# Designs tried in a protein design chat: VHH binders against WD repeat domain-containing protein 83 (wdr83). Part 5

Target 1, 315 residues: WD repeat domain-containing protein 83 (wdr83), of Danio rerio (Zebrafish) (Brachydanio rerio) (q6dh44)
Amino acid sequence: MAFPQPRPQAPQLPQHLWRTVDCQQGAVRAVRFNADGNYLLTCGSDKSLKLWSVSRGTLLKTYSGHGYEVLDADGSYDNSQLCSCSSDKTVILWDVASGQVTRKLRGHAGKVNCVQFNEEATVMLSGSIDGTVRCWDTRSRRMEPIQILDESQDGISSLKVSEHELLTGSVDGRVRRYDLRMGQLQVDYIGSPITCVCFSRDGQCTLSSSLDSTVRLLDKSTGEMLGEYSGHVNKGYKLDCCLTDKDTHVLSCSEDGHVYYWDLVEGSLTLKLPVGKAVVQSLSFHPTEPRLLTSMEGRVQVWGAEPEDAAENES
Below, E stands for the ipSAE of ESMFold2; O stands for the ipSAE of ESMFold2 at other seeds; V2 stands for 0.75 times the mean of E and O plus 0.25 times the DockQ between their complexes.

## First folded at step 1 (VHH)

Design n4 (framework vhh_7yz9_2)
Fold by ESMFold2-Fast, scan of step 1:
Structure n4 (fold): chain B 315 residues (1-315), chain A 122 residues (1-122)
Amino acid sequence: as target 1 above (315 residues)
Amino acid sequence: QWQLVESGGGLVQAGGSLRLSCTASGSIFSDYAMGWYRQTAGNEREWVAFITSGGYTTYADSVKGRFTISRDNAKNTVYLQMNSLKPEDTAVYYCAASTYFGELTPSQYHYWGQGTPVTVSS
């Protein structure tokens, strides 16, 4: 016996290819949405950082100033500034509109793998193979970092900032969470080099990926392991992981040319998205909508809902 | 700038062993991940093993349990100890230095050696 009843709609997962962007930067080492999701940043092996329109797929500006490959970048909440880091051991603060270097910060002893603004864009945080995180004031002409965090026993591969907390992933197999107000440190031992860390959007959980081909979800308050996600290939690359815009699914890049989607709570694989025949190394999920960026070699793909939900221009 | 020089290749019988060495000059060796790749005529270079700056190691499934990668930062040298060699291991072996953590794709390495040939007879 069937009774007709309205059912909640399933969450929309981005799996329709809207655009492919040929970045003309050699390899794209990182791809990132900006704070509002209208623009994307690409970090090139050609030493350039590029800013693109998501809706049009067009290049808006090229940022030139690094001496070697650009490894990561972030945009300020108001779209006025960008920050980037490089294998040239520097962090650069850029003015978006002029394309000019505002500040070029030196101090790291090795390659800088990751960089991010805090929410207010008053501080940049950078993580290096030298094992340190350096905190830099965006508003002063100070050349020295405000703070150096050196508890890591090997290179910093990934970092994320949320409110008063800093999350770091290290080659030493540890995820570290710093309370920047209290100076407190929590350490979670994973046992394999960490490739990426992030916070859940509700701020209650931390996510990490590591070279044992496993993504792990921990409850932030208790340290309890809430989820473990596997089936993808992550044995040699510094691959990205993230959560969907509503924390319904965990995503990971994979060396097998796919992006893997797992249900957050069940841990079951819900979608294995084919991207191509090379390593999918970098990804970024839209801040408020089911839209995904993936990077494979020199190209970025923009993934979203079916064309009836697609916008040519975000108004 | 980096110079990578491989040595230790040669002719060996199946079941034998060889140790390859790669010495670096120029840049700070300890900052880099180091890898070994191999190539047969007409084929692309394939990844064999890598070691991070902190000493974490990974291996291709075809060599796992037979090959060991190690490094000596004081000597700016990375080693590949090859045991229980098979005719299928015959290739030119290349040392590579990476600006990135855990690279497997040859196009993502910045610095390569000239290669050292290894021939395994049956």
Scores: ipSAE 0.032, ipTM 0.469, lowest interface PAE 6.4, mean pLDDT 86

Design n5 (framework vhh_brivekimig_d4; at its last look DockQ between E and O 0.81; V2 from the best seeds 0.00; counts 0 for: pae E 3.1 > 2, unsure alone 64.4 < 65)
Fold by ESMFold2-Fast, scan of step 1:
Structure n5 (fold): chain B 315 residues (1-315), chain A 125 residues (1-125)
Amino acid sequence: as target 1 above (315 residues)
Amino acid sequence: EVQLVESGGGVVQPGGSLRLSCAASGFTFSTYAMSWVRQAPGKGPEWVSSISSGGSYTLYADSVKGRFTISRDNSKNTLYLQMNSLRPEDTALYYCARDLSGWSPYGTQEYFQHSSQGTLVTVSS
């Protein structure tokens, strides 16, 4: 009696449209999962930040306080706080439950393109067109940043934090990795304005997208280029890129209305997902499940893995 | 009040060169992407070139690529356009423009506020 051995299944990629959310915020500039993936955040050109249920697609709360477009947002690990940044040059810390502004932080000389909590939510990090990253203590009543990083030669377009490391992408065509505890800085020269940076889930690699319509994977310790991904269109927009929950695929938004999926190791195009007829500007991948958020104009779409029933119906 | 004052226009023969300047005041010049926009007689505005806030990245319309060079001096709050190999089709009022997009760090072709004054460039004779 032979016992069947399960064949290794290909990683399940989110390509089934589960829900479309009309955010009623003008253009949605950024869409982000919260830390556990049960909620999503939408950053509107109408100056609002909104919190939604992923499972129901329903609006839970609107956060009002910014003077211009909201460009990025992040949620704390315990779901008690949100942070956001805006073209109004401010960073806001919000209490999730009350919807109240806890702190409105001023100091950047121009629009703030990106913001994130560190893992413990003890620090917010913000990146601006003014070329600086500012580090803010979330627990202190101090209005001044605890640290300013000003090595960039042009605007900061993107940042990500992983443990004690900060990764930044700049219009100057450089990806910078700061060891915040050791004071070390590593610079990788890409040569085109950076639109997005992120860490691999395993922490071994960095991913960057740039205006030459190319996404690059670099070894974190050496800066060696491990992968290069192209075929999409990224010439003028600040488009997001990311990795899947298991680091199997690289994803990028595109100006042609698609999300592109490439095999991480082979660099080959696996899937060209049609989203619509406009620029797909922002995306966010679920922390533990094959689920994707995409934003296009004023709408957010929730993409999931194929339903079990669909595989049976295809026989 | 935001002020953009263009200068450097004039009359030049085909194949000639001109350098345009834009003096900016009333805002933090170093934190805005800047553009040059032109309007020929009887035509709508045409985007010519853009430069990022720190000057690391430049963009050009296909019609001027290889002939025009945009640059900036943030210490002097001044934007420049070096125009070489000028053609009769380059005849226009040239406007300095501040990028008004809330979201782009690179500059855009559509989302800008320009001066009402402009500087006239005439390529003739």
Scores: ipSAE 0.782, ipTM 0.899, lowest interface PAE 0.8, mean pLDDT 91
Fold by ESMFold2, look of step 4:
Structure n5 (fold): chain B 315 residues (1-315), chain A 125 residues (1-125)
Amino acid sequence: as target 1 above (315 residues)
Amino acid sequence: EVQLVESGGGVVQPGGSLRLSCAASGFTFSTYAMSWVRQAPGKGPEWVSSISSGGSYTLYADSVKGRFTISRDNSKNTLYLQMNSLRPEDTALYYCARDLSGWSPYGTQEYFQHSSQGTLVTVSS
């Protein structure tokens, strides 16, 4: 007889623990997938940045050079470079293979909260508590920023780059979207300090989390609020939010030790994932598969949509 | 050396007002969230209020909300606390503090550096 035709099934959500990694970096302030999802980065309060294999859970390299806590990091599309930012007021560009500092960039007047490459890795963008976003050329030996964006009235907490657009979140309660090619700026007023911003996978929406314990989905072009998600706790920490790989669910970290999942369209809570007994500070969703990284204190956990064998959950 | 110098305390009757000041030096004031903390005789420290580095976000303890206003002038490196409708339970030594947390860009209730001097507020009837 013929094999059964595929039937519709519920969306797959990463809820099964695959791996726990004790990073030995003090607190892990940020956890990030690289562009292809095969590696992950951990930003340590011990001043180190570490690169790990996602599939094996093994440490590949440690990057030392920051003078204080590492607050965020990103990998270039081709896996050849890393960038990171720190409470030491610097942005560092690293060569992945050698572990050497390519450039250590000063200029921010306060701690640097967020950093990302553009898609081509020709620039790094950094956001600081000093209220500025700075653009740095990765290809030249210049030590000065090629652009400074100073529209914010308070610190920058989060930024994301997609194509020619830059999305920023500020303590001043505003989400700003810059069209860097056309030189335009759109401002959406949320009214509470922003902790994290991101684009939807289809590029039509923006998502923001804020200290009023609310995540909001907005239409990118009009600023119309399309969804509002609450029930978690976000009152004093820079917590991450994101969308699933297929834009079916909204996720948020929480101060109560869980990651919350809401159905994007209905707005209803789908899953309250228990990560631990402390603040879940950072998360990252795999670019193409239902896999999730979480950080809580000094531990990173990898979550998948299906169980693994018990022996492979040891790390 | 980081210096935080409080002033403006004194003796006032219930219902009165005082304005506290905190002069900051030895660091880049405009890039730190700031807080007021108070300590009554025989009690532990109590967080009163916080303000973001740019001044756009303020928080208050429930016991002072609506009566106290925190503000800052980054051009003068000065933090303020306007205290209205004072009550005897507001009697305390008041300290300003800068936020030292590496994990929160907004300021926290839990991780402070505060001056050893403080300024004494006494509300008596």
Scores: ipSAE 0.579, ipTM 0.811, lowest interface PAE 1.9, mean pLDDT 89
Fold by ESMFold2 at other seeds, look of step 7:
Parts: C-alpha cells; sequence; structure tokens
Structure n5 (fold): chain B 315 residues (1-315), chain A 125 residues (1-125)
C-alpha cells in the first residue's frame, strides 16, 4: 500500500519578485515598512517622501516639504504620523492623512542620516553627520530638542530604538547602545565606518554593517562577536542590513546589485538575490512575515517567500 | 559663499615631500567629507584621497596608497595632504573638494566641488 506524499513546504526566504514600483522620486535613498507591514515609505533624492500600499502597489500620498534629499523615514505605531530626515538638516513630523507638516525641526549642523520614533511615538530620534543624536518631543510645539547625545567622534549613520534602548552606528567605527532610563552607555568598537545597525528580533543580539564589506553579529550583553558575514560589496554607500522575521538569516544590501543572505548560525551564504545591475541602496524586512523591500535607483521591489499566486492560495 | 583655498605646492625632486593645505570658509567644515583631486596637464581630473567629516576614516587611490596621507583639523577649518616619495607622474594641479553627495556620510569618489585655483605640484629633476 502507498502512503500520500508529504506536502512540499514553502521556502522561508523572500526570493520571488512580487512587484516592481517605479517611484518617480529620482534615486530612492531608503525604503521602509510601516509598523504593521501594510504600507511602505520611499525616501527620494527629489526631496519627496511617498507612502504606498504594499498589497496593491499603489501610491497613497506624497509628502513635500524637505529642501534636499530625504534620507530616512519612519511611521508611528498607529499609522497617524510619519517622521523623516534630510540633507536639508531638518527632521519633519507629518500628519499621514492630510499630508501636512506638523513640525519642521532644525538644530542639526549637517545632513540628518537616520530617524525613528520611539515605541510610543512620543519622541523622534535623529542622527546626523554632525556627530549628534537628537531627541525631539512629538507632543509639544517646542522646537528645541529635549536631549542631545554627542559621544560620537564622527557622523551618525544609523540608529534604532527598542523599548528604552537606543542603538547607534557611527563613521567612527563604533556601535553605541544607550540605556536611556538607566543612563548607561555600552560601546563596541568595530573598526570601520558603520552603515547600519539593528537589534535581533529576540533582543539578545545586535547587527552592524560597515565599509569593510562585513556584517557582524554581536552578543548584546557581552559585546562578543558571534558571527561575521562577508562576500558582498560595501565600500562607500550607506547600505542597510537586517535579520529575517524569525532571526534565521542575516541580510545585506550590496553595491553589486544583489541582496546577500547568510545563515545566522553557520555564517554560510544561503542566497545571492539578483535585484539589478546598480547599487542596492536600501532594504526593509517585514515585521512578521517573510517579505522584503529593496530599492535600487528609482525603483522599489517587493519580494516574497513564494510566488505571489502561491502565497495568496495559502493565505 | 563657499571658499576653498589651496596652498603648499611647488617644485620638488623625485622622492621628495610636500604638504598641501586647504583653508575652508563659508560653510560648516566639520560636517562635510573632504577630498583631494588632481589634474595633470592634458588629462582629466583624478580623485586622490578622501576623509570623513570627523576625520576618523580615510580613503586613497591605488596610485598614492602608502605615499600620501590625508588629514584635517576641524578647529582650524583646514584640510591637509602630506605627499611623500613623490614621482614625476604626481605632477598636477591639486584641488581640495567638498563632498556634495546626499547619500553617503563617508565621502564618495564620484562627487566633488572644487576651487577655481588649486595648487601646482611639479616633480622634476
Amino acid sequence: as target 1 above (315 residues)
Amino acid sequence: EVQLVESGGGVVQPGGSLRLSCAASGFTFSTYAMSWVRQAPGKGPEWVSSISSGGSYTLYADSVKGRFTISRDNSKNTLYLQMNSLRPEDTALYYCARDLSGWSPYGTQEYFQHSSQGTLVTVSS
């Protein structure tokens, strides 16, 4: 007697192209999922920020108000607000629905490379080439920062906020982790300009990318290097790295037109995803599902773990 | 108004040394990556070296690695290029340049603003 064959399992990694979006924003410097993963933000060299529906691939709103390129953006947890930062040295808080500028915050002495809301969206954190991180109140009409962190010896390239912790990456080759409630600072010396930092999903590790074409995984508690991932090209661009939704793999953009995937534990290359023939500038991984956004030149692409028709049949 | 003024050029024997300076004004020097670019007679511009805004990271063209050292003093708004073991092929007009890219905090080889003057370096016997 014959037994039924087991059902084939779906791949766990986003490698199938679902959509290509021509953003019409010049170069897209950063692409970001919102908190629930239903929307995406595109940061344009044409000075615009755009909000798109991920599922439909359609433009929902254009946000104009920056004087130079938009370099990063984030959405609030409730989808009511956006923040963005720019080469114009400002941070802007936007009302999502109206498209109006709620606040345009000045004070950084140079271009602002990164921005994020804290979890409650009561504060925006921004990092600048001026070497400072600035903390801005979203609730009041005050235009001055409520805190300035100036420990860095060179520009701030990336920051991430998780609960009461702030993780920053600097051109000075250091990753800094601030415990903002206890007033403590931990510094890990990587030795090459940092391009991107993030936390692992379980909160036990930090990940950093740097201009020595290497992504590193560190134990958050000890600073011990747990993994080192290379083979990609990162020599002069602020490129993104991340972990998959379940912390199984490490990803990095690359100047050679690919996104690289490494097994987190073994450190071996799992997939070299061909995005195109130019620098892959930015990526964002879906908060809970195996979906990936990439930006290259003026295009954003959405990638899934299965062909779109197969994923729809399973949902 | 942005102004970059180069100095320190001159005539030197092969194997000699020179130190170039670039005085910056009209902008916040400490928030820009800076580069040196050179142009030999009858040739196009060639990127030489770059330094990050805080001075913690430097890059060099292969043709000058190990011989040239870029540095900056943000308190004096000054960029430097120490040029050792000079060769006849280093003969060029040298410019300092401010990085104008909006995408890289580190200075890119591909985008510059140069001064109109430069400083001439001639390496000859």
Scores: ipSAE 0.598, ipTM 0.818, lowest interface PAE 1.9, mean pLDDT 89
ESMFold2, look of step 2: ipSAE 0.542; ipTM 0.797
ESMFold2 (binder alone), look of step 2: mean pLDDT 78; pTM 0.792
ESMFold2 at other seeds, look of step 2: ipSAE 0.510; ipTM 0.781
ESMFold2 (binder alone), look of step 4: mean pLDDT 78; pTM 0.793
ESMFold2 at other seeds, look of step 4: ipSAE 0.552; ipTM 0.800
ESMFold2, look of step 7: ipSAE 0.405; ipTM 0.724
ESMFold2 (binder alone), look of step 7: mean pLDDT 78; pTM 0.798

Design n6 (framework vhh_7z1x_3)
Fold by ESMFold2-Fast, scan of step 1:
Structure n6 (fold): chain B 315 residues (1-315), chain A 125 residues (1-125)
Amino acid sequence: as target 1 above (315 residues)
Amino acid sequence: QVQLVETGGGLVQPGGSLRLSCTASGFTFDDYGMNWVRQAPGKGLEWLSGISWSGGSTSYADSVKGRFTISRDNAKNTLYLQMNSLQPDDTAVYFCVRGGLYSDYPTGYYYMDVWGQGTQVTVSS
């Protein structure tokens, strides 16, 4: 008699290589899951943004309009829009289905390193080497930003939005948290150029990676350091870091070709995942499942459980 | 394709000056910290100076501090080294080396990335 297959009691760490995607974009500068995790975005040094199916590993659409390398991208919650930013100093809003540029936003004085929608996709936020964050209305035809944030002393390397809060990482060695409702700014001094920032999934902590080869977990409200993660190599590259879908582990890219996983609470190294022999620059963790994207040179690898196979008939 | 090309080397008398240039192509120059490294005959590599991706931060080895100035022109994809008060022991092949993304770290990570072909500097009377 057939029995139900047992389900794992705890989420597994993604460490099985399910798929390798050759993106044909030159170097892949950033890789991102879309809001539901069914699609992935790749930002190419060839000036293109590409949308791929996670389950099939197939190219769905190419978005062409940037004049230079695409450095970051994000998808709206409803999958209707994409935003991207480039070394060409612009932010582009795209219609997903048509592939059309909805708006090409100019104003940054230098390359734009990071871009994200707010939860409602009513605003895009972009961070530039010019040291500013610009907030753009997605719904109006307005070409100028709604707001410019210029408190950073050097370039913005990374930003994340959660509810009413904006988190930025700067080359000036500071992590800044803006409360956009209250107009308040909190600054945490790290002391080395920040490569990536993110919020914990529960919204209580901030995570930052910096060029001193250290990832730090801070209490959001107090700035108290709750965790410190090291052993990887991050001395020269703008590497991504993140948390797992259940906030159990911290992940970092590494210049030694590995992704490092540390237990969040213990700070101990749980897994040193070999990706390849080059720098792992970008990663993205699935919003709800233990699935990881990594980018190395021109390739993206998908890590985690394979999708359920469809039944196939014998020939 | 990714390339760094150094120019400006040559023969100079002690106490003289030279300006080295390094032109970058095939990558986004202004994303990367850049370094100058030299190798004297029969000796190992010596890191001399680094500059951040923006040009806002610079660092120097003690042997060249106060004599050499690193700078960059991101609009021209060009790195410079202004060398003043040159000494006979400054005789070496000088390399421009692509450093890390958004860094100016003198820890040697840049030895594993893109190198120029080098330019010879000879300080002799």
Scores: ipSAE 0.000, ipTM 0.261, lowest interface PAE 13.0, mean pLDDT 86

Design n7 (framework vhh_7xy4_2)
Fold by ESMFold2-Fast, scan of step 1:
Structure n7 (fold): chain B 315 residues (1-315), chain A 125 residues (1-125)
Amino acid sequence: as target 1 above (315 residues)
Amino acid sequence: QLQLVESGGGLVQPGGSLRLSCAASGFTFSDYAMAWVRQPHGKGLEYIATISWSGGSTYYSDSVKGRFTISRDNAKNTLYLQMNSLKPEDTAMYYCAKSGYPLSHDTYGYVFDYKGQGTQVTVSS
């Protein structure tokens, strides 16, 4: 052809600090992009959930209703609803626009560490130290869960939902993948408490981080280990891990104040990003763009591939 | 007031055994994972063992796996470390540490700031 496709560009990594947000929530336990990446959610030790503009760094809304620390949160695909979970043992469904509690769901016997909507936001899934995952209908006024998954032998630390699959990480050192349509369970034994699990963007792999200071990539269909990533410090804290927007790199929080980036295929350290002098607890990668959120103590930092004002000056 | 009080350390011959105890107070012991960490003279802290909130899961560093056993008694708010086949390189100050969720979901100082005075273990002939 006369006009061939342009050459692929090298992956852009978020390593330039764009914004620092003082959240005024005590410690920020989790930071999450919303479904489209235009907003961010911060879960505070002050019992509040806050919604912020990513581009401006401005507070848009505060959600108050939990009795203790907020540990995780998620936003619906249409930005109409939020869900959150707390050390108060509850899951709350919120109306975004009004800031009102729509439902406060009880049933977990201990702290609820993780919560997520399914793609359609028809179900919330919550994971607790009580060792159960509870599935809640968002559309009905039913207060009891529609399903309880109790295969875990110890607390649930992390969960992610993709299509009809649920991925869980447990203190029992196992990563579990449930095919909710087929009723099948795949278990991978890691042997150290799991701190975080996620799916690759293409849905072919699973990623897990554990307290042996190791992040692992597994092929979803076979359970074969495709990669191991180490050099960071994860020995006592529940730290997040993730993949970049194009599955080129693996990222992990670290107890040494850095975010570590490894090449997915080679396993080599690409970047050791300095965040500060405390534990980096949580991170979230933008769904489609090279942007990263990190939380450390009471602050969230927004990282981009280039400074916002650099594009105007490079011309 | 949160307190962690370690005991049971002492001088022991190589190949010997010791049992360490940690008495916890000022928090709901059964809600938290616990760990033992140690610090050899002039070196940094090193993690050696962890136990889940229920006692159902235990994890060990490679240097102590098969020799040390971590356990807990939630009714007595007490953490234990049974140390067998002790080696000179096990000589260190041993600290009991409190974690949040699943081991920690707390601020930076929680694991380090909420350790007791420690108990000295010396392995020599």
Scores: ipSAE 0.012, ipTM 0.338, lowest interface PAE 9.0, mean pLDDT 86

Design n8 (framework vhh_ozoralizumab_d1)
Fold by ESMFold2-Fast, scan of step 1:
Structure n8 (fold): chain B 315 residues (1-315), chain A 125 residues (1-125)
Amino acid sequence: as target 1 above (315 residues)
Amino acid sequence: EVQLVESGGGLVQPGGSLRLSCAASGFTFSSYEMYWVRQAPGKGLEWVSEISSSGSTIKYPDSVKGRFTISRDNAKNTLYLQMNSLRPEDTAVYYCATDSHPLWFGEPSTYFDYRGQGTLVTVSS
């Protein structure tokens, strides 16, 4: 007797609100999972960077040292270091355990919009409104950048690093991909200011969002456009976009208070997740699990694929 | 390279007028909100005026409202500040500044991105 095959489960999409964290930082400009997804970082308009437990929603540490709003942050793979960037024109390297500033790096002529470690955390990369990307050695006593990338015609809004490749998004409407080992540059012309860039999990595609209210998926090797995703509102805000943990869906923040989920291959809208009545500006997808962070005003929401199991909550 | 170059400062008597200019290069000027800020000798930075990317929205603090007029020419990538009825307390180095798109971060920026050397305005008899 043949047993009926179970229906293929729909892809697990984080759409159940697990908790809302009031960050007490003014506006939260960026929210990021750490490398293992157990912690989250919040970048505040109050000049602070905060580290939180994802499972408890509790504040673990506050990092103070920036002179103005914190605009982006990243954690090292081993959880020993954080980096952050600010409208104060600096990049700060922090020791996680002590909360101390290891180095405060100066050189950008304007606001620093984005920052990331490379995989080994040997280099920090920062992108500024000044139109440059600066590469900083994390282990050196050197205060000057190792390298400056200045091919952009306008401010850098977003950057991501994968292996030896750097991806940048610019207000000039171009997505640039640098091979940091070979010194090669590939440029994809989008035509509207870029708000966010990222790599697919498999490393074969790039994703970009722009102020024409469109998210685009491009083949990394050819620059061929594989998909376009629209219906959300992105006309004035620097909104984040990403892919799910298994590259099944594209996600974008929206000025209308929702997170939009599209099927990657079909381009069809799968889910319009209501977050609230203000702009959803920042999001971060968990590295291995279907879990999502969203930021709206001064609050971060944690979303899971299933309702939070109350029996697993710490009593 | 992104640059802002201020000019038009000088010595003027109380009640006089000056027109400041700021030449912008290295970015898409027409897409950015622009600001004038000043620093009096021994004092901190003070916001003087702001203008939206299109020029349709303009703001001033009460200290200069009715005396100063901000304007921009997007075809020439130039920002202007017309200063009338100048007072000794207007003596300062004047800087033009820009920011990333103001709505990208949800609120008008409280931080101004200073790129120029400024232009000195001295109001004295």
Scores: ipSAE 0.016, ipTM 0.291, lowest interface PAE 6.7, mean pLDDT 87

Design n9 (framework vhh_brivekimig_d4)
Fold by ESMFold2-Fast, scan of step 1:
Formats: C-alpha cells, structure tokens, sequence
Structure n9 (fold): chain B 315 residues (1-315), chain A 126 residues (1-126)
C-alpha cells in the first residue's frame, strides 16, 4: 500500500473561536488551564472561583469562601486540589471533589495578586501588593508560611514556579529569579512595572510584560535580552503574556481588545487576534496543544488551531 | 492625568431616590471598569458597584443589591449611580473610581485609590 512521506508542518496557532463562556462572575480577573488542559478555572470579581469543562464549556463546580474578588488560581497536577488568592488578603486551598475549603491562609498585609503550586503540589507560593512572596506547605497543619521572600521594593504582580526556581515580577520594575534550593537571587532591571512573568517551556528563557507596552525575552544563563515585542497596548492593566506550547510564538493580552502573537526569534507580528471591544485581561495557553483561553470582561473565549468539530469529545 | 468629577449628591429622606454622575477625562473611558466607592463618617471605604467597559456586566455589594443601578454613557464619558429606596446607612461620601488590574480601589482599602479627592456627599435623614 502507498506510504505517505512525512513533511515539516507549519506551527498551528489558536485563532479559531470554539466557544464563548459567560461565567456569571462579574469580571473574570484571571483564566487558567488546569495541569492537563482538560479544565479551566475562572477567577471572579463576584468573589467566586469556578471550574469548567474545556470540551463542553459547562460549569462543573463553584468555590465560595473568599471575602473579595478572586485574582488568581492554580490546580494541582493530580486534579485533587485548587489554590486561589484574593483582594481579601488570603490564600485558600480547596478540595476539588467536595468544593470545600481545606485551609484559609492569612498573613499578607494587602491584596494577593498571584498564586501557584509547585510541580508536586507540596508548596503554594503567593505574591502580594505588600511586596512579599509567601511559601505555604500544602500538607501540614501549619498556618504560618515556611518562607517569606521580601527582597522586592514594591508589590508583587506575578509569579511562576519551575522545578526549584521561582520567578517574580514586581511593580518596582524588576524581574527576580530565586533558586529555592541554593538560596540564590538574580535580578533583571526592566524599569517599568511588571505585569506578568513566565518561563519558556524549555526552561532556558524568561518572558516578562510591563506597563511600557513591551514584552521582553531574556536568556537565563547570560541575562541577555534575546527578544522585544511591541505594538500592543499595556499602560494601566496587569495583562498576561505567555509562550505557545512549542515556544514558537510570544503572546500578549492588550488593552485594545486583541491578543498579539509575535514570532519568538524574528520578533515580527504574526497575528493580531480580535477578541472584542474591551480590554483582554487574562490568557492561558494549553500545556501540550495549540489552544488558548482569553478573558474579556465577564466572558472567557476558547480558541483552537482548527474550527471546532461538533463531534469532538473531551480530550 | 486621570480626572474624575462626581456630582448629584444631596439630602434626601429615607425611601427617597438620588442619581449620581461622574465625568471622566484623561483616558479611554470605554476600556475601563468603573466603580462607585463610598465612605461613611468614621468608617473605612466600602465598594458599592462596578460596571464593565461596554456596560454589559455589572456588580453590586450585597448592601445595595436590588436598590442601586450602575450605568454608563461612553459617548459622554460619564458614569452613573441610580440610588433608590435610600436608607440612613447609605449616608456617605461617594467616589467615582477607575479600576485597573494593579489597583482595584473598591476591593482593597490598603491599596492606592484612583478616585476623586472631593467625592459627592449623600445624606439620608428624616
């Protein structure tokens, strides 16, 4: 029988709208894929955290316990736990199945902007306008953080964890990378308030967005700036940025109602994806597939590389 | 750079109605969530209501839900708060606030506020 010859494929970008989810949470401040990309989390200004099926677009569970708007959330690798943070100055650890609060952690002096589990979900890390990162043990009954990082000169806007490294972005215009095992700190000075930080998928680079309407890619080993991405609008909002599942493109939210896609190496604008007429606030890229979540006002959009197949089941 | 000018405050009897206005300048009004925040004498700031840039989504504090209506006119760069069934506990200075992701003045009393220093006084008394 005939054997088809393999060909190099062009990178696929999520630019086809699959669905729009009306979250009924007021403003959706953050949208996040879970660890396997089968579910999504929405953080509401109505004080709720919601869990949704990506494939069906259906609400699975509502998590109620915060006293003010929910600003960020993360899911554990095994889908057993969620963590969230709020303007109420708390971090909450939730049991996914029961919907119950496992622990409500207090200690931050101001609103908590960002929260994430480490890969093993043994630690939660939270960043606050109080200028501190707090590290919390998920398995102990301890109410106090196991570690406080206070080197930032102003509020923490964003954090990401990869293996033993913590990356933080601050209003002070600095991106900080902590080696949690060795206690070492590296600081990159950007000069404008940082809105989002992330690691490249290969772990070799860091990405940051700031209020000067610029996204920057830095090499971890040298600290050299490898790329700079601009043309979008980011002047007042804490907008998200990320990389595609294969590190081919940089993405940023924008205050002009679009998601911007730039070629990572060339820095050229590949796609200016129209979402709507309001600020695109948050985005999340699927861990292994070219799929994107965006939030605008009270709604989440699910984007795929191909038009949605009506017969497609949850993956 | 951002300027927010509140108006429409006054003295009303319990059960009465009042409409507040906020004229915004110095930014693209339709791109921002807008809020009303109030401060009663001797108390800290309390968030009252928020509205999305398009006006399609609204949020209310439990204390005002069903009585107050937030709205906006993007062609006039103006935010409104229609207050019905007013109670003595609604007596406060009312501030118009621009929300942004780094600062949400209605939700965090310890953070910086993006609102007018003057406010508009609403007094509900018999």
Amino acid sequence: as target 1 above (315 residues)
Amino acid sequence: EVQLVESGGGVVQPGGSLRLSCAASGFTFSDYYMSWVRQAPGKGPEWVSSISGSGGSTLYADSVKGRFTISRDNSKNTLYLQMNSLRPEDTALYYCARENYLSSPGYDTSGPFDYSSQGTLVTVSS
Scores: ipSAE 0.015, ipTM 0.270, lowest interface PAE 7.6, mean pLDDT 85

